# VHH binders against DNA repair protein RAD51 homolog 3 (RAD51C), part 1

All scores and structures are predictions.

Target 1, 363 residues: DNA repair protein RAD51 homolog 3 (RAD51C), of Arabidopsis thaliana (Mouse-ear cress) (q8gxf0)
Amino acid sequence: MISFGRRKSPAIEETSLATSVMEAWRLPLSPSIRGKLISAGYTCLSSIASVSSSDLARDANITEEEAFEILKLANQSCCNGSRSLINGAKNAWDMLHEEESLPRITTSCSDLDNILGGGISCRDVTEIGGVPGIGKTQIGIQLSVNVQIPRECGGLGGKAIYIDTEGSFMVERALQIAEACVEDMEEYTGYMHKHFQANQVQMKPEDILENIFYFRVCSYTEQIALVNHLEKFISENKDVKVVIVDSITFHFRQDYDDLAQRTRVLSEMALKFMKLAKKFSLAVVLLNQVTTKFSEGSFQLALALGDSWSHSCTNRVILYWNGDERYAYIDKSPSLPSASASYTVTSRGLRNSSSSSKRVKMM
Below, numbering starts at 1 at the first letter of every chain, in headers, positions and changes, except where a header shows other numbers; antibody chains aren't numbered by Kabat.
ipSAE, averaged over its two directions, is called F for ESMFold2-Fast, E for ESMFold2 and O for OpenDDE. V2 adds 0.75 times the mean of E and O to 0.25 times the DockQ between the complexes of E and O.
[cut] stands for letters that were removed.
Atom coordinates printed by the task and the answers are left out, and those that the model quotes come from them; centres of patches stay.

## First folded at step 10 (VHH; from f02 with S56D N58Y Y109T)

Design i5
Fold by OpenDDE, look of step 11:
Structure i5 (fold): chain B 363 residues (1-363), chain A 123 residues (1-123)
Amino acid sequence: as target 1 above (363 residues)
Amino acid sequence: EVQLLESGGGEVQPGGSLRLSCAASGFTVSSNYISWYRQAPGKQREWVSTIYSGGDTYYAESVKGRFTISRDNAKNTLYLQMSSLRAEDTAVYYCARTITTAYELMHGTMDVWGQGTLVTVKP
């Protein structure tokens, strides 16, 4: 009576590995750091949590401080499985972690993402101001594409609303950025497939363009009407994860004689955007023009239409020229320190400036 | 080809009524966001009204209570019923598809503007 021992089929172990690779992507890390971790083979939270900060730093070619933070995040993510949310009260710590865990949209510029805390945050209104030609529209278009990056690739897998007030949206540019994004995803998924047998995400540039809802606005009254309609629109289109307004103040500069009324209307509009961001857990990006103001004996960049409106935004970013180079500066944020990063506008979209790699070697 | 064709313009006395039509081809009116605009001589183009795909309607304050935007799905036509017309309403009226996707824009379905129809409000 030969007892045919039922060989337990190896099928169960493969499903656990695929789920574990997805865990590292949940860490609120910059795309750069995330990429380094993945490249170093750290795809699971457990794998990260099991290594020393020194080893992780070495393996991922990151600083020991960065490695320590990553380990801290990984350990926190592993522990949060068991604490029963007692009766609706979030402690400040949990709130902080929730804020840190908020999905972010990459700019495709790691330096810019770093100063943004990993990218443009959902549930927040981010104002991005800058001089003409500095690349505001480019950032808007980039974000409209990047929000669509699948979750498997570390993105949100969302859709975009692009509100164009100036006629500045260039569909050809959107296509270029979409093509580049697809290439980047293919490269990433190809890497993952080779190392982790992950499924290749097949996304076409055309699919990306189909997921950008384009709204042309020709007056301030139309803009107000549209903003009032956005809640309904987004409720019907739940996949929307970013709203971009390019630009928020364009129609309010020419058509308003009453500055007080203008400020009120803009403030109300900003409040509506904040409500939308929170209600639907989406990012709102308000592109704005800047003016030069003379203050304290020097010319300084200031947002158009004054500071009164700026209080309604969660984050404020100022884009500026330093010689021939583009920079972003965090002017205001409740959670982010003031910092600057360079960025480049390329045929492939936003990228790191080439010069940032050279300065680390001289110290 | 995506096209919009306005009609129904003409001369009317103050306090009168006029109904404008915008016939759409190449897309379905009921599935799109379509707006009326107007441009008075020497002035910038002004937004008048929008009907959203869900049927919601919005109006500029200057025309609220006097103008009504509607659509006939069977005819694939947008309408603007204008009442209590004023001299200030004198303009060329345009219909346009103002909301689309970037994909549609790429394929030439950009905010399609009609040729416009002239409305003149004179005593």
Scores: ipSAE 0.678, ipTM 0.862, lowest interface PAE 0.5, mean pLDDT 85
Fold by ESMFold2, look of step 10:
Structure i5 (fold): chain B 363 residues (1-363), chain A 123 residues (1-123)
Amino acid sequence: as target 1 above (363 residues)
Amino acid sequence: EVQLLESGGGEVQPGGSLRLSCAASGFTVSSNYISWYRQAPGKQREWVSTIYSGGDTYYAESVKGRFTISRDNAKNTLYLQMSSLRAEDTAVYYCARTITTAYELMHGTMDVWGQGTLVTVKP
């Protein structure tokens, strides 16, 4: 049902197995079910998605109902990828882009990751708008930590740049989120070491903090200078895989005297970020404040930047309150359909909303 | 642990020159991004100039062509050479480190703006 062809060296085979098991760990499955899938050789999404529920149930010694749920989750994960290669055709393009999806950075909220196609996409500029207190900075910090998840654990093994314009970055919070991430990784790698002889990843929260390059920017002119220098900085630090700007418009709201020039400068910065994202295959996340006015199916941004800004950002996500719950809405994307997901901000970081995880069937 | 000490301010006539110094301790100027800022009476602090670790320099438009930022790695000191001074350049000038890691931030190595050095250009 599942087979690895071709003889491989032991080191390559072990590394490939550890990576494949991490892909299966991305599914929200019980430890018992994960163990059964791994024991049956179902260690990557491709192998799981390629079989029927009947075959999966037989091979993994699970009920057909369990197998159906697993296939449903695996199919959603595969189908929501940033990009899929066409089936059946193989050419130079396929050889260069043979992976099933572009790299993405998990938000640690699976519902949010699902509407994002698996997480925040590299090579894209994503604008995240929201009112104060909705969690913009929390998401920025979460991504700065999560980008560092090693490739052995299914992450990018990258570093982060955090550009802080208003002093919102709280290092104590970053430590809390890093501690939670380390705990999750230790659980995963401890399981892999115990059952598969994989190396235990030993990343400390302080290592995560060391890999967040922090820039405090106190004016719009300083912001421009920094953005002009980022290409050289990243060329010297090529393991950077995310750039967070918190907030892209802060220094342009009260202290900029020419609105048309402000729009031109911000659009030029956005274009530079687009070029950085493409050149270095990294994610750029631009945090921005949303106005209070909600009009005809969409939220208004704090600054009206026109079509040039809209063209310069790949995706737009709006964070908002719906009652006492936080929601994220995909407002604009060339590849993602409009959708909403709830999330919560906990001591461990971003997580699914407790109300969304509690389902009550009604007659 | 980390300290920056500004000096060299004073009073000049319009068109005059001054050289400000920023002595660093607790870190090396060559491996850091260091900036000059200024604050005129009744105004917010304004960015003036930055020197990056590779030696690249950037300037606010209001001072471009008149001010030169530099550093002396052997003395661990940053300089701001100011020329063609104008009345609007009157301010207290500060230096500050503008890059760190979250680890260094957690351990209190984020730069604080001290007393600065006053530059007064007569009207």
Scores: ipSAE 0.416, ipTM 0.711, lowest interface PAE 2.6, mean pLDDT 76

## First folded at step 11 (VHH; from i5 with T100V D111E)

Design j3
Fold by OpenDDE, look of step 12:
Parts: sequence; structure tokens; C-alpha cells
Structure j3 (fold): chain B 363 residues (1-363), chain A 123 residues (1-123)
Amino acid sequence: as target 1 above (363 residues)
Amino acid sequence: EVQLLESGGGEVQPGGSLRLSCAASGFTVSSNYISWYRQAPGKQREWVSTIYSGGDTYYAESVKGRFTISRDNAKNTLYLQMSSLRAEDTAVYYCARTIVTAYELMHGTMEVWGQGTLVTVKP
């Protein structure tokens, strides 16, 4: 007795065609124009927004001017329909594009820039930790110079704030890096002039030094006071595009007896830097010391003052030695994968390591 | 030449008051960030107070409510009014310009420190 299983006929869900026709009705168009659009098959705002003004004009038998206005209205309505009822809400796609379009400060080391997504990001707080001598201060000085690279040369044309807590800032080193930067720009502009009739950059190393605001901080209370003043300072100096703190935790190691209070104050400070970065679209770079901790049977690099502080930063970079070579590692980032790059500290500032150039020739 | 000259130090009893002055030359006090520091015998230099461009003032917790930083733009002079002085306030007091450009640093216009003025709080 072969039970002939009744093939249930697939109910063609006459679904969602009805809802799409209603969107074109929401446009403030004359009945005549609306009728023409519908007759031409343009019933959805998305269908209108996806066509050229010329095609819409042809298809709906309207003028190109009318078609342009309709497209403008459709685009506004498409944009307004996604008006998230929440003031300031962005969709994920817009956020992604915004993040990709964020201006970045080059380190002058392309390998390091690559793992940073093109360089140090504006609107973000980047913590850079490392052992003494690894080149933290060098990176800070380099960034204070590079932020000033003109837009014509692919930079930000900004100014720098350098907060020195340890007395580690070397003006002679800043001059060396500035000189090298000017030479690099001259080379670039010379090339561009030959090929594209570009204007020559007229920056001098002295001009670069004038655009670095230097603050010496001698105590944690002074540091707090300065951080509270930075909003006003930056509002008066709108060209500032980077704030460097060298180092963020130096005064908090010796002067605080209460660890809980220390952590709270540092967290509040980090929050202030995050607010500044976003409000003024500038980069904040917090240099920090790293200590070696023994964990799980091995020595590991840990940021000074513990992980509680580090959670307040957007990006975390750890600088470390691999033999005689310097490396940077992306430890934490919301947008960047973990990666490592080598870098070299030269008389001209940060550069790629010579070993990276040899690997490209073998392919 | 950029210079700072402190004055007004001396001996005072606990609970007493003293006013320090810092006369500036070679730059305008109202357009710069100027701070008071102090150094007690055998101790490290510590930050006391700063007046920022625009008139904002900040104080160390140890002196908050007792000390007042101010400036006279016409005289190009910074002041520190000290009240309710304590033995722990005994120190050499220095004024300094705390904000410079890297360019200024290169040309030796470091943080211009005065020579300091001694404040002694004794019973």
C-alpha cells in the first residue's frame, strides 16, 4: 500500500509588494508628476534614487529639472527615512566610512603605519607602551613633527601639544627630525613639481619647532590641572591636531598611596582625553611605561599601573625588543587586527627596518 | 631678555600671611602661563599654582583655599597671596613660565625660572 504523499503546493506568499508602492506617495510631488512616476514604474524611493536624472526624465516624460528635483527629494527622503529617531545615531555603514575617512598622522615608518591602518588616528586615544629606551619619546617627537606636514604633502597641516612629565623631550632631537621631515617634503614636492607642476613647500625646521607647544609637568596635581585646561587651550588654538603625553603615569607611580584613587583619577583623565579627541578631531597619544610581569610561567610585558587604565584607551600599542630590533604590536583596537611591525630609530627619525626591504626583493 | 624676579619672602608665624611677587620682563604675563613652585629643604620641587592665559587658576591640594594666585597686567607682575601659613609651607618659592614652544626651548629660553624667594614659617 504505497502511500502517495500529497505534494503540498507551495503557497506563493503574495508578500511585500504592497508596502513598496506607498513610499513614492510620500514625496511632496504634484499629482501629475506622481502619476508619471508611478506609470513609469517608479513606486519606491530606492528605485528613484538609483537612476540618473536624465534617465528618470526620459522614463517619466518629465523635464530634467523636474527629475533632478525629484531625485533630490528622494535622496533627502531616503536620508530622512533613516533619520534615526535618536539624535546622533549613525548606521554601521556610515560609521565605517567615517572611520575609514579619518585623517591619520604618519609615523614615517610605513610598516608601522600599515598595522595602524595608515597612521595614528584622529578622534582616538592611542596608548603606546614600552620599556625604557625602546623609543617611546622618539615616536612622540616624530608625531609632533609629522602632524605639521601640509595637506598638499598628504598630511594634516596641524600643530602639536607635547606634555613632558619626565623631562625626556629633547629639542635637539626634534630639530633633527624636523630637518629630515623638511628634506622629505622637499623631495616629494620636487618630484611633484617635475611631474605635476605642484608648488614647493616653504616650511623651515624652525617653523616646525614653533608649532610644538611644550608643557613641562612636575607633579600629578599639575598634570590634572593642565588636562582640565586643555579644552580651553585647544579651543584657542584650533590648529592643534595632536596631543602627546610623555608619560601619562610617571607622576602617579610615586605620589599616590591609594591605588583605588589613582585608578579613578587616571580613568577620569583618560575620559577627558577621549572627549577632547572627539570634540576637536585630534589625535591623543599617551606614552606609558611597560614592566615585565611573570605570568603563566613566562615573562610578559604589562603596562604600568595595571589593565584598569588601559581599558580606557581606544588603541593600545606595545613596543618591544626582538633581539636588537624594535617592534610594535597592536595589543588592543576596536578596528585594527593584532599585528606586529618592525621600526628603526635613525638620525632622521623613525624609519622602516632594513630587514623588511630585503624580503620584498625575494618575491 | 626674558627674566622673572621673585620677591616678598621672609619669616612669618604659623597662621600668618605673606604676599609674594614675581616681576616679569621680556614677555607679557597676561599672554603666558605662569606657575609658582616651591622647594623645601631636602625635598623635591613641587607645583603650587598656575594661572593660565584667560585668568583660569589652579592650585595644589596642599595650598587650596589658603593661597591665591593673581596677576597685575599693568605691572606685568604675578602674585601669590599666602594665608594660614603652616610650618610645611617653609620653602624657596619660584615662579616660572611653564608653556613654551620647542623653538623657544632651542634658543635657550627655557622655562624661565626666577632665583626664588625664601619663605620661613616659624613659631
Scores: ipSAE 0.655, ipTM 0.846, lowest interface PAE 0.5, mean pLDDT 85
Fold by ESMFold2, look of step 11:
Structure j3 (fold): chain B 363 residues (1-363), chain A 123 residues (1-123)
Amino acid sequence: as target 1 above (363 residues)
Amino acid sequence: EVQLLESGGGEVQPGGSLRLSCAASGFTVSSNYISWYRQAPGKQREWVSTIYSGGDTYYAESVKGRFTISRDNAKNTLYLQMSSLRAEDTAVYYCARTIVTAYELMHGTMEVWGQGTLVTVKP
């Protein structure tokens, strides 16, 4: 028998736990967080909704911020379910919202996911700008792995396209991140096998690498040719749920002489990506380098192509250093408020920063 | 084993023509994305042309109108017909797959090509 800390919990039968796990899978949580919740005995929506965020954090060995977000999601799901039950039928507004609700791709950093509304959104074009070394390629690789998380683990079960313009993609890094993802999923599936006699989800890091379609492009004309072909490729590979372009502007900075033609070509590419995202309900992520400009006595983060380019993307996220910590800032979005979150880059991929708790460990 | 073998290079006069061949083994040219690249002495690798699985073709601006990429699916072979050759077309020409999986990249597929085939356009 397992206790939930100071709280008394009902004894858990195997059938009751199976029902609880089905309800808990409504929450958009990473495999690591799901595993921690289940190991602590939080396997149904009602159990999660009935405790405080501090109790949840203590019991599941997660941060209070993670626990608060989980509790918020659990209460939101419980209220929606209760409302539907009471009314007996959904109204047209609720049905339209559910039909328009699209999945998101976790970044593996819950604080970053939170300011992104749950992760990188399908049907959107998201520009992620930053200086070299800030983690643009790391985020791109992370998303290429995370999009593949199976639906039974709360993911999309998709595949990735990675378009590499400057050779920044490091396959050894993708393998490391895939290994960490598989380890997290094995913790969850091991629990399900032991308690429900369900088959384990068998996924190897090599399978993840097989589902990343890698394109190395060496000139802007090759890049244009590829973009013009993407619709056909994705039509033949409809499991693709993310397209990463790293970096969208590299060949236009170094190999392009005609400034007016540059603007026209990039605007046409942005329109093609937007149509692609909508048609196939996938996420497009455009990585871009920024330059530091000094103006009016301060440093400004600026994308190389200025404001006209920024209006061609649904969302813009700026990555920057604040001291020795990495931060992401929502610079433009029609649906996301301006907000910032810190993140860290670890051997296992992106993760929350320790500073996100806003307090150092006492003594 | 995935393999691409280039052939058909040689010396030509300015304005002349050559046809390069790229024989593929271990995969099918009709179901893949294959490109021609070239590298002149002391210069970086330069993209020349790509043919996509659906038959669409694309060319670098420097060769557009003069070069034609094609394939013969029965022979599993890609061709580059070069005409109106100029001195600046002198290079070693390589073919390569445009797309691989990250798994294939880990096992060196993107870097598998032979010595290429030398095209020399006399000054």
Scores: ipSAE 0.527, ipTM 0.746, lowest interface PAE 1.7, mean pLDDT 76

## First folded at step 12 (VHH; from j3 with I34M H107K)

Design m1
Fold by OpenDDE, look of step 13:
Order: C-alpha cells, then sequence, then structure tokens
Structure m1 (fold): chain B 363 residues (1-363), chain A 123 residues (1-123)
C-alpha cells in the first residue's frame, strides 16, 4: 500500500506571494520609497510590520521618519482584518485609514508625490494652478499616462479622460511620456522578475495612447454639456480612473460677461466633478491658470476661479517659478499640510529636480 | 480614409427650416460622438449640438428647442434639423467626430472636420 504523498501544488504559494507583494504595493508610498522597499526585499506587509524602524531605514536606505511612517501604514493595513464594522458606522480612525489607503496616481516625481501624500488621490478633486509655461499640461499628460500603470507595477491600471479646452494637448508629448513610462515599467518588471519571478508586464506606448480618451472642447457650452455627460461616459467606461481638464476656466474667461453667473456655473461644475470623483473612485485634476491680483500693495498669485472655487476643490496645488526651477506648493488640502517640492520637466516627463539629489549627498 | 461631408446648406428666410446632412466615411457614426459646430463671419466657432453613441443629445442654449440632431445608421449620416431659423443662425456649419483616443490623434484620425456648409438666413 504505497502511500502516494499528495505533493502540495506550488500554485498556492505563488498566489500568496503575489497577493502579499500586492499588499506592499497597496501602501500609499511614493514610487521611490516603494522601490526602495522592494529592493530591500520588503514585499509583504508582514515583513514590513515585523522590522524595526531603524532596521527598515537602514535596509531600504530611507530616513527613520519615513520608515516609521511605513511601519505605521503596514501595521494599520494588517490590523484591518478583524473589526466587525457595526452597522455601517466608521470611526474616525477607520476613516483616516481609509483615506490613507486611497489609491493614488504617481506624478513620476517623488518629491511632488511626497507632498501630495503619495500622488494624486482618487475620489478627490485636485486643482493645479500656475502661470503659462510652468508645466500644467505636462502634469496633465503625465497623469493620463501614469494612471495606466498596472497594479503589478504599483499603479491603478486605469484609463484617462483628457478634456482639452485650449488645444494644448500634444500627442507627441504623450507618446514620449508613454515611452518613458514603458521603459520604467520594463526596468521595474525586469527587476521583479529577476528577484521575485514576477510576470513581465508588456505594455506598449501605443496601448497607453489608446487608453487616453481625448475630448476637445471649443466653448463653455460644450464644456458644460460634456461635464453633464461624463457620468454616463464613465459608467460605460469603468476603467477610467482620472479625468483631466486642461484648463477648467479657459472658455469662461472670454465668454462670460456676468461674473456672478460665471462663478455659479463653475461652482456647479466643480460639484459635479466632486460627485464623479466620489461615485467612481477616480481622480479629477483641474488645471487652471493663475492670475495676478493686486492686494495690499503687492501683486499676488491667485487662481482664476477666485475664492469661491476654493471651496469646491479638495486639494489645491500652485505651480510657480523660483528662478529657473519649477516648484509645486500645496495651497489647500483637508489632509495634506502646506509644503513645497521642486519638479523638472524632462524629455521623459516629470522627474525630480537634480538639485534635490545633490542635497541628499551632502548630508 | 476618414471623411465627413456636409450638405444641405443654403439660403432661407427667417422662421424657415433647413436640414443639414453630414455623410461619414471610414468610421461608423452610431458608434461615435458626433457634433455640429458653426462659425459665423468674424466670429469664433461655436458648438451647436452633440449626439453621443448611446443616442443622448445635447444642444447649445441658443439652438435648444429649434434644432434637432439625429443620425441614420443605415446611411452612416448625421443630420441637423433646423427650424425657426434666425439671422444669427447664419454661419458655416461643420460636423465633427469629437471624441477620440490619443492614439487616433497620433494617427491623424483626429476630430475629422468636414468642409462645412453655408447657411444664410436673410429676408
Amino acid sequence: as target 1 above (363 residues)
Amino acid sequence: EVQLLESGGGEVQPGGSLRLSCAASGFTVSSNYMSWYRQAPGKQREWVSTIYSGGDTYYAESVKGRFTISRDNAKNTLYLQMSSLRAEDTAVYYCARTIVTAYELMKGTMEVWGQGTLVTVKP
């Protein structure tokens, strides 16, 4: 009676490892930090949670503060298994964790992602304002590409809607950014394959371009109509995870004689975007121009939508020049502190400024 | 080749009616977002109406209740029925496919605009 020992099929361990690696990717970390963690072999939440902040910092070459935050996030993600939500009531702590666990779209600039809490958040409306040439359109295009990064690569695997009001969308630029994104993903997947036997994600730049729905809007009336249709469109295209409007106020500057009416319409539009963001768990990015307002004897940068619009956006980012360098400033957020980060616009898209890398070497 | 050809323009008296046609080739009208635009002399192009793939229709306030956008799937043709025409409706009318992918844009299959058809509303 030869006892045929049932060889436990290796398939369960691979699925558990893939699920565990996916768990670490679920942490709201910057791509840079995430990459460092993975490079250090921290692919599972359990592995992260079991290490000291000092050891994690050392192993991943991150600060102790960063390590502490990661551990906090990991521990929070591990504990969520057991508490039976009594009848739909969420406590403030659970709400906070839920907000922290929201999927985010990377900007490919880790410094910018850091001040954004890991990237552009889903379920929120983020207004990004700045002067002409500061790179608003570049950010929009970058986000339209990055939203498509597969989950296996730490992204959302989503699609993008790009609403172009100014004719600023450059398909060639989108292609360049897509190419760079593919290269980055190949590098990542190559690393993962080498170290973790992960499946290679094959995405082509053309596939990325196919997943950007481009809407040209030629008037404010068309814009309103389109915004009213977006709910239906998104309901039919459930893979959409970001809506970009470039720019939200362009048609409203020229065509509206009544400022009060303009404000009302824009406010209503903002509310619609907020509803869409929440309903479909997608990110809404509203690009806007900054105007100079004369206040208290000085010229101040103000967003063209005015103060009334400020109540309609979850997050407000102001892009500005500091000399020859580009900066982003968190002007308003319910969850993020005010902070600034530098970014650069390269042939490969948004990246960290080279100056930030030099400062780390001098410490 | 993707093409749009507008027709049906002409002169009409105020209060009159006119039906514009836009024959499409190279793509299916019923599967696309199709719009009418118009450009009056010396003015910017303005949106008139859109019909979505699902059949929903939207109109500019200036033409609402007077114009009707429709399509014939068998003929692969977009229509704009205009009624109660006014002098301010005088323009070149264009049809366009208004939603594309960035990939289509790259391949030059952008918003295909026709050559337009002139509508003149005069006494």
Scores: ipSAE 0.678, ipTM 0.857, lowest interface PAE 0.5, mean pLDDT 85
Fold by ESMFold2, look of step 13:
Structure m1 (fold): chain B 363 residues (1-363), chain A 123 residues (1-123)
Amino acid sequence: as target 1 above (363 residues)
Amino acid sequence: EVQLLESGGGEVQPGGSLRLSCAASGFTVSSNYMSWYRQAPGKQREWVSTIYSGGDTYYAESVKGRFTISRDNAKNTLYLQMSSLRAEDTAVYYCARTIVTAYELMKGTMEVWGQGTLVTVKP
């Protein structure tokens, strides 16, 4: 692999500072109080929460009553606002809700994000099935870009692995989507710089493409070998927050004589991905082809797989045509209710359609 | 810029041996994921073997135990030692860099497949 450490470093230090300033802005404080906190060096929630109300009042030149309220707000925000904020003992309500606040990757389609509970979930394996032309590869590319959205813009600041089995990845399309993402971030960060004096994010489309690790695999044995190596690769690249496999079954659809062995190998692979997702707190997205026929209350896979496969994937999303409009349906999830949403594929990536989300009647 | 040059092919009898070489320029073999592929007449290309940057090696089932992938960092060269050759090993063999960033793909540095080197196992 070509080393990514040879390229010019991104503005990581400014990004970290901008994240801290953004957290301070989230507290509902008067401009005068906010200014006093910043002047005294209290620019992040953890620094505020680490002192007594008496010390805060003295250091920031505010009343004890103001300090009490600030500490209350900071502890609430620190507890509720991030998995990365270290807290002491938590109440039972907070413990129950930590699982529900797992990091998610936006699809750039807010209606789709809504039925996904905010986006594609880290620590999960999500299977996305669809017919040819429905946008499976487009979603994979979109997620590979969106995982990189910096934390100060509400993203994960991660990197992507894209495993391409069919040769469907088009780098020109990834560039288009990255360019649109940068434009959106420039609007957001320009506003933050102008009105809040936050550092402006300096990400370029080329930086986004540098952070997508592209693996082209040409056979099922090569695919198995790569999957067996992924743990070591990700251990050396801890910023990876999404793994896209496009498409997980392509090399298994035609070139296998022993159907039981095929099912066993694919199920073992899915279990390895589940372990990777949990170990590294990343999202795994397995793209798959489904039949065009609706059967037994669900769309069927183009390659028949056993129930062990379906249980090895945390979530299953089915993409389908309804007329000339694209829809997504939550087919199986332990935490998400069944729901549907429409989406479009535009020059800028995935976006909402003109239609509202629909429940899928027969899925 | 990036270039891979294969050599070492030829004609052999069944059970014979050959050593293929792939000289690299524009990048270092030891820092990259390197693969051998082959293409028999009338067939699509088939993955043969990969060596990862950390030195771990993987093989297609059809060649496991008979072929050995290796590299010489001083010569910046990838090798494929082939033994116990069979008629089905007859193919043009290509070396390639198998993982790149999307930026490198955009710049046209995805897997450089040169002319390849022909291996013929005569019956």
Scores: ipSAE 0.550, ipTM 0.747, lowest interface PAE 1.3, mean pLDDT 77

## First folded at step 13 (VHH)

Design n2 (from m1 with T109K M110F E111D V112Y)
Fold by OpenDDE, look of step 18:
Structure n2 (fold): chain B 363 residues (1-363), chain A 123 residues (1-123)
Amino acid sequence: as target 1 above (363 residues)
Amino acid sequence: EVQLLESGGGEVQPGGSLRLSCAASGFTVSSNYMSWYRQAPGKQREWVSTIYSGGDTYYAESVKGRFTISRDNAKNTLYLQMSSLRAEDTAVYYCARTIVTAYELMKGKFDYWGQGTLVTVKP
C-alpha cells in the first residue's frame, strides 16, 4: 500500500501583483495598439517591460517593430533622468505625442483612469460627485498622494493642496495610501534597477504626508478667502500640481439664505479654480455631494446646488453604487466620452475591482 | 514644540475695544498663515480672520471693519484688535496656525490651536 504522499501543490501565493504605478494606458500609443495590449493582458508597464519584443508582438498581434517601440516607450518613461540637452530635433510625431501626453494624475485604478483618459488631467477642473460613503474623500486622498509620484515613475512629482470643509480628511488613511504608494514605487524601481540599472527612488510615507498642504475650512467666508489666496500660495509653492476641495458646497448649503447669491458666488469660485488650473498647469478636483431627484418617472442622481454649477466645471464624474460595487461615470467632458468604470476602495487605496481582473483573463 | 497661547480676553461693554494676543513658540508667526476663530456658547466654532505670510488679511463679514488682525514679528505674536464690540462677539477666541501638512496632523497636532481666551461683551 504505497502511500502516495499528496505533494501539497505550493499555494501559488497570489502575489497580489501590486498594481504598477505605471499602467500601459499611459503609454503614448494608438488606441488600436493600446486595445491590443490590454486585450492581451498587458495592463501594467512592468508586464510589458518583462516581455520580449517577439513575445509581445505575438501576444498582442502587433508587428515586432511595434512591439519594440512599445518596449522602448515603456523603458523611456522610466529613464527620463539624463537626456542630454543636445538632440533638440523633435519630430512632429514626437511633439504630437508629447502634447497628447498631458500630465495626468493616476487614481491607482486603471479602469477609472481609462475612462478619464489616463487619469485626472492638469489644467482642468474635475468635479467628482457622489452619495455619502461612496468614497469621494478616498479619491481625494489618493490623488493627493499620487500627484507626488516621481516623474521617473511616470508621475508628476508634485505636491497637493487639500481643502477640507467637513473634517473628513483622515490622516491615518493618507498614511496607509502613502505606504502602499511607496511599496508600489519600490517594486517598480526595483524591477527597473534589476533590468535597466535605474536609480531607486527613495521616498518615505512621511515625505508624502509632508507634501500635502492641509487647510481646514470652517465657513463659507473662510472658503472664499482661501480661494482668493490660492493664487498667491501656489505662486509661492510652484511644486503644487493638484488642489482638492472636499467638499465644494458643504458650507454653502447651510449658511446661505439667498440662493441667487449662493449660485453666483459658487460660479465665481469655479471660474477662479479654472483660472488657477490653467495658469499653473495643475489639476483641480472638486468633490461634491449628489442628491436624488425624481425626474421623468425615475430617480436620478443630481449634483447638489443644481445645473448652474455644472457649467463651470470641465469634467464631471458621478460616483454611484451598483449593488455592492462602486462605479464612476463620466457625466460631462469636452474631451471624454461618457463611460463607466468600477473601482474598489481597499486598505491600500483605490484599486480595480476584482471582477474586472477576471473578465480580462477570460477574454 | 509648537505652542500657541492666547491672552487679553475679558469683560467689556458694548461698543468697547479689546486686544487679544497670541504668543507663538516653535515656529515663526511671520512665516506662517495665522487665524483667529471664535466659539460662542452652544454654537460651532467660526472663522474670524486670517493673516497670511505675505501680510494679506481676510475677515469674516460679521467682523469686517471692526476687527484688525496683525502681528509683531519681533515678539512672534499674533494680535486681534477688536473694536465696536457687540453682544454677539461674546465667545472663546482661539488662535491657530491654519496651514499644516498631513505629516503634522499625524503627529496629533491639529491646527495648532491655543487654549483660547474668553471675551464677554455685557452691557
Scores: ipSAE 0.345, ipTM 0.731, lowest interface PAE 1.0, mean pLDDT 83
Fold by ESMFold2, look of step 18:
Structure n2 (fold): chain B 363 residues (1-363), chain A 123 residues (1-123)
Amino acid sequence: as target 1 above (363 residues)
Amino acid sequence: EVQLLESGGGEVQPGGSLRLSCAASGFTVSSNYMSWYRQAPGKQREWVSTIYSGGDTYYAESVKGRFTISRDNAKNTLYLQMSSLRAEDTAVYYCARTIVTAYELMKGKFDYWGQGTLVTVKP
């Protein structure tokens, strides 16, 4: 039987205390690491940033490698685009910014989350463009898993819609990413049960997969019909918090017969997604192809779509290779400054790369 | 238990007609997005037609004008009326829900596809 419901969250009163600790501190960390930091008394960015990696590792009972990554996240100065941190008022200022932020979905890559203002934003349509093999589908799958992270663990507790036009969704990969997420949540849940006597959240990778609604769309007419009906589907599944379209243009680039009208149809579709994002307070992520040639200071969309398309996508992120490293660049956003970050695709999903301490290098 | 039972296949001469049926149990056809797919020998499964919960219908180009998808909500049954059949239409035909969860996908390709019904158009 298909399960459309989510597992019951812990009691709000007990969970609210545990959630409050997470809301006061919003570094994009695994749940298990957050729990260890809280246990050691590291509840604000200033306390984390004020110690050495050796002291942090000792105090929080983590490896020095883990402590070093946490310090990179806490300082944000390693990215040279991070928000400023002010001694003496840092905790209150950081908490206010965190509490006033729009809901966001972590990418599991903190450097990427930083240039995104904390992650992929709900109520926005974000276009993610990239060449084949750069990790577009990997990011789509990662977000489909991460949106489900319970609010008790710092997430949204939502569900995902994944619209697959090219057949790129590999369920075995989604399972692998879900397994990594569950491992982190099991450590966090064990910590929360032990330290706050909250009910243990028992989520299995299969539960995560049950909360990803998968649509394999094999033609442009299927795609149009699906998008026209999404509002009804989401109205019946109100806890959907992300819609991934992988890839938005595939059936219109190669299969669509009426080339004179394709730009209009795609722009109308993007506007429908914008309305969905606003109406249901969810994130829409449109994956798209760019050319393999770098020109005009950027990679170009494989299918030119004009100004109406550009207006209908709130943000554009371009994924590209710089040597053998993967990079993301904020190409267009009304609210995010242009910036870039490196990321790595690992067996556990997206992560920071070993080069993350370097500033972005733009061509 | 969710089950889809395709029937109505058989051998047909070129130009002939067949009506395929897909009896559904464990869910309501009218509340779901339902599709027909087919798989010819040596080829991947391909989309034939979809009917959405609101009644809109769509067809692959190769079958437009020859095939008609419909449903009978009272019988919880999906139909595919095929006419002007050609040798190229020879395949096993499957009905399926167009939307599945990733868990259901993990349990099988296009979860809840039945055994299919063979349509053979003699040369």
Scores: ipSAE 0.453, ipTM 0.624, lowest interface PAE 1.6, mean pLDDT 76

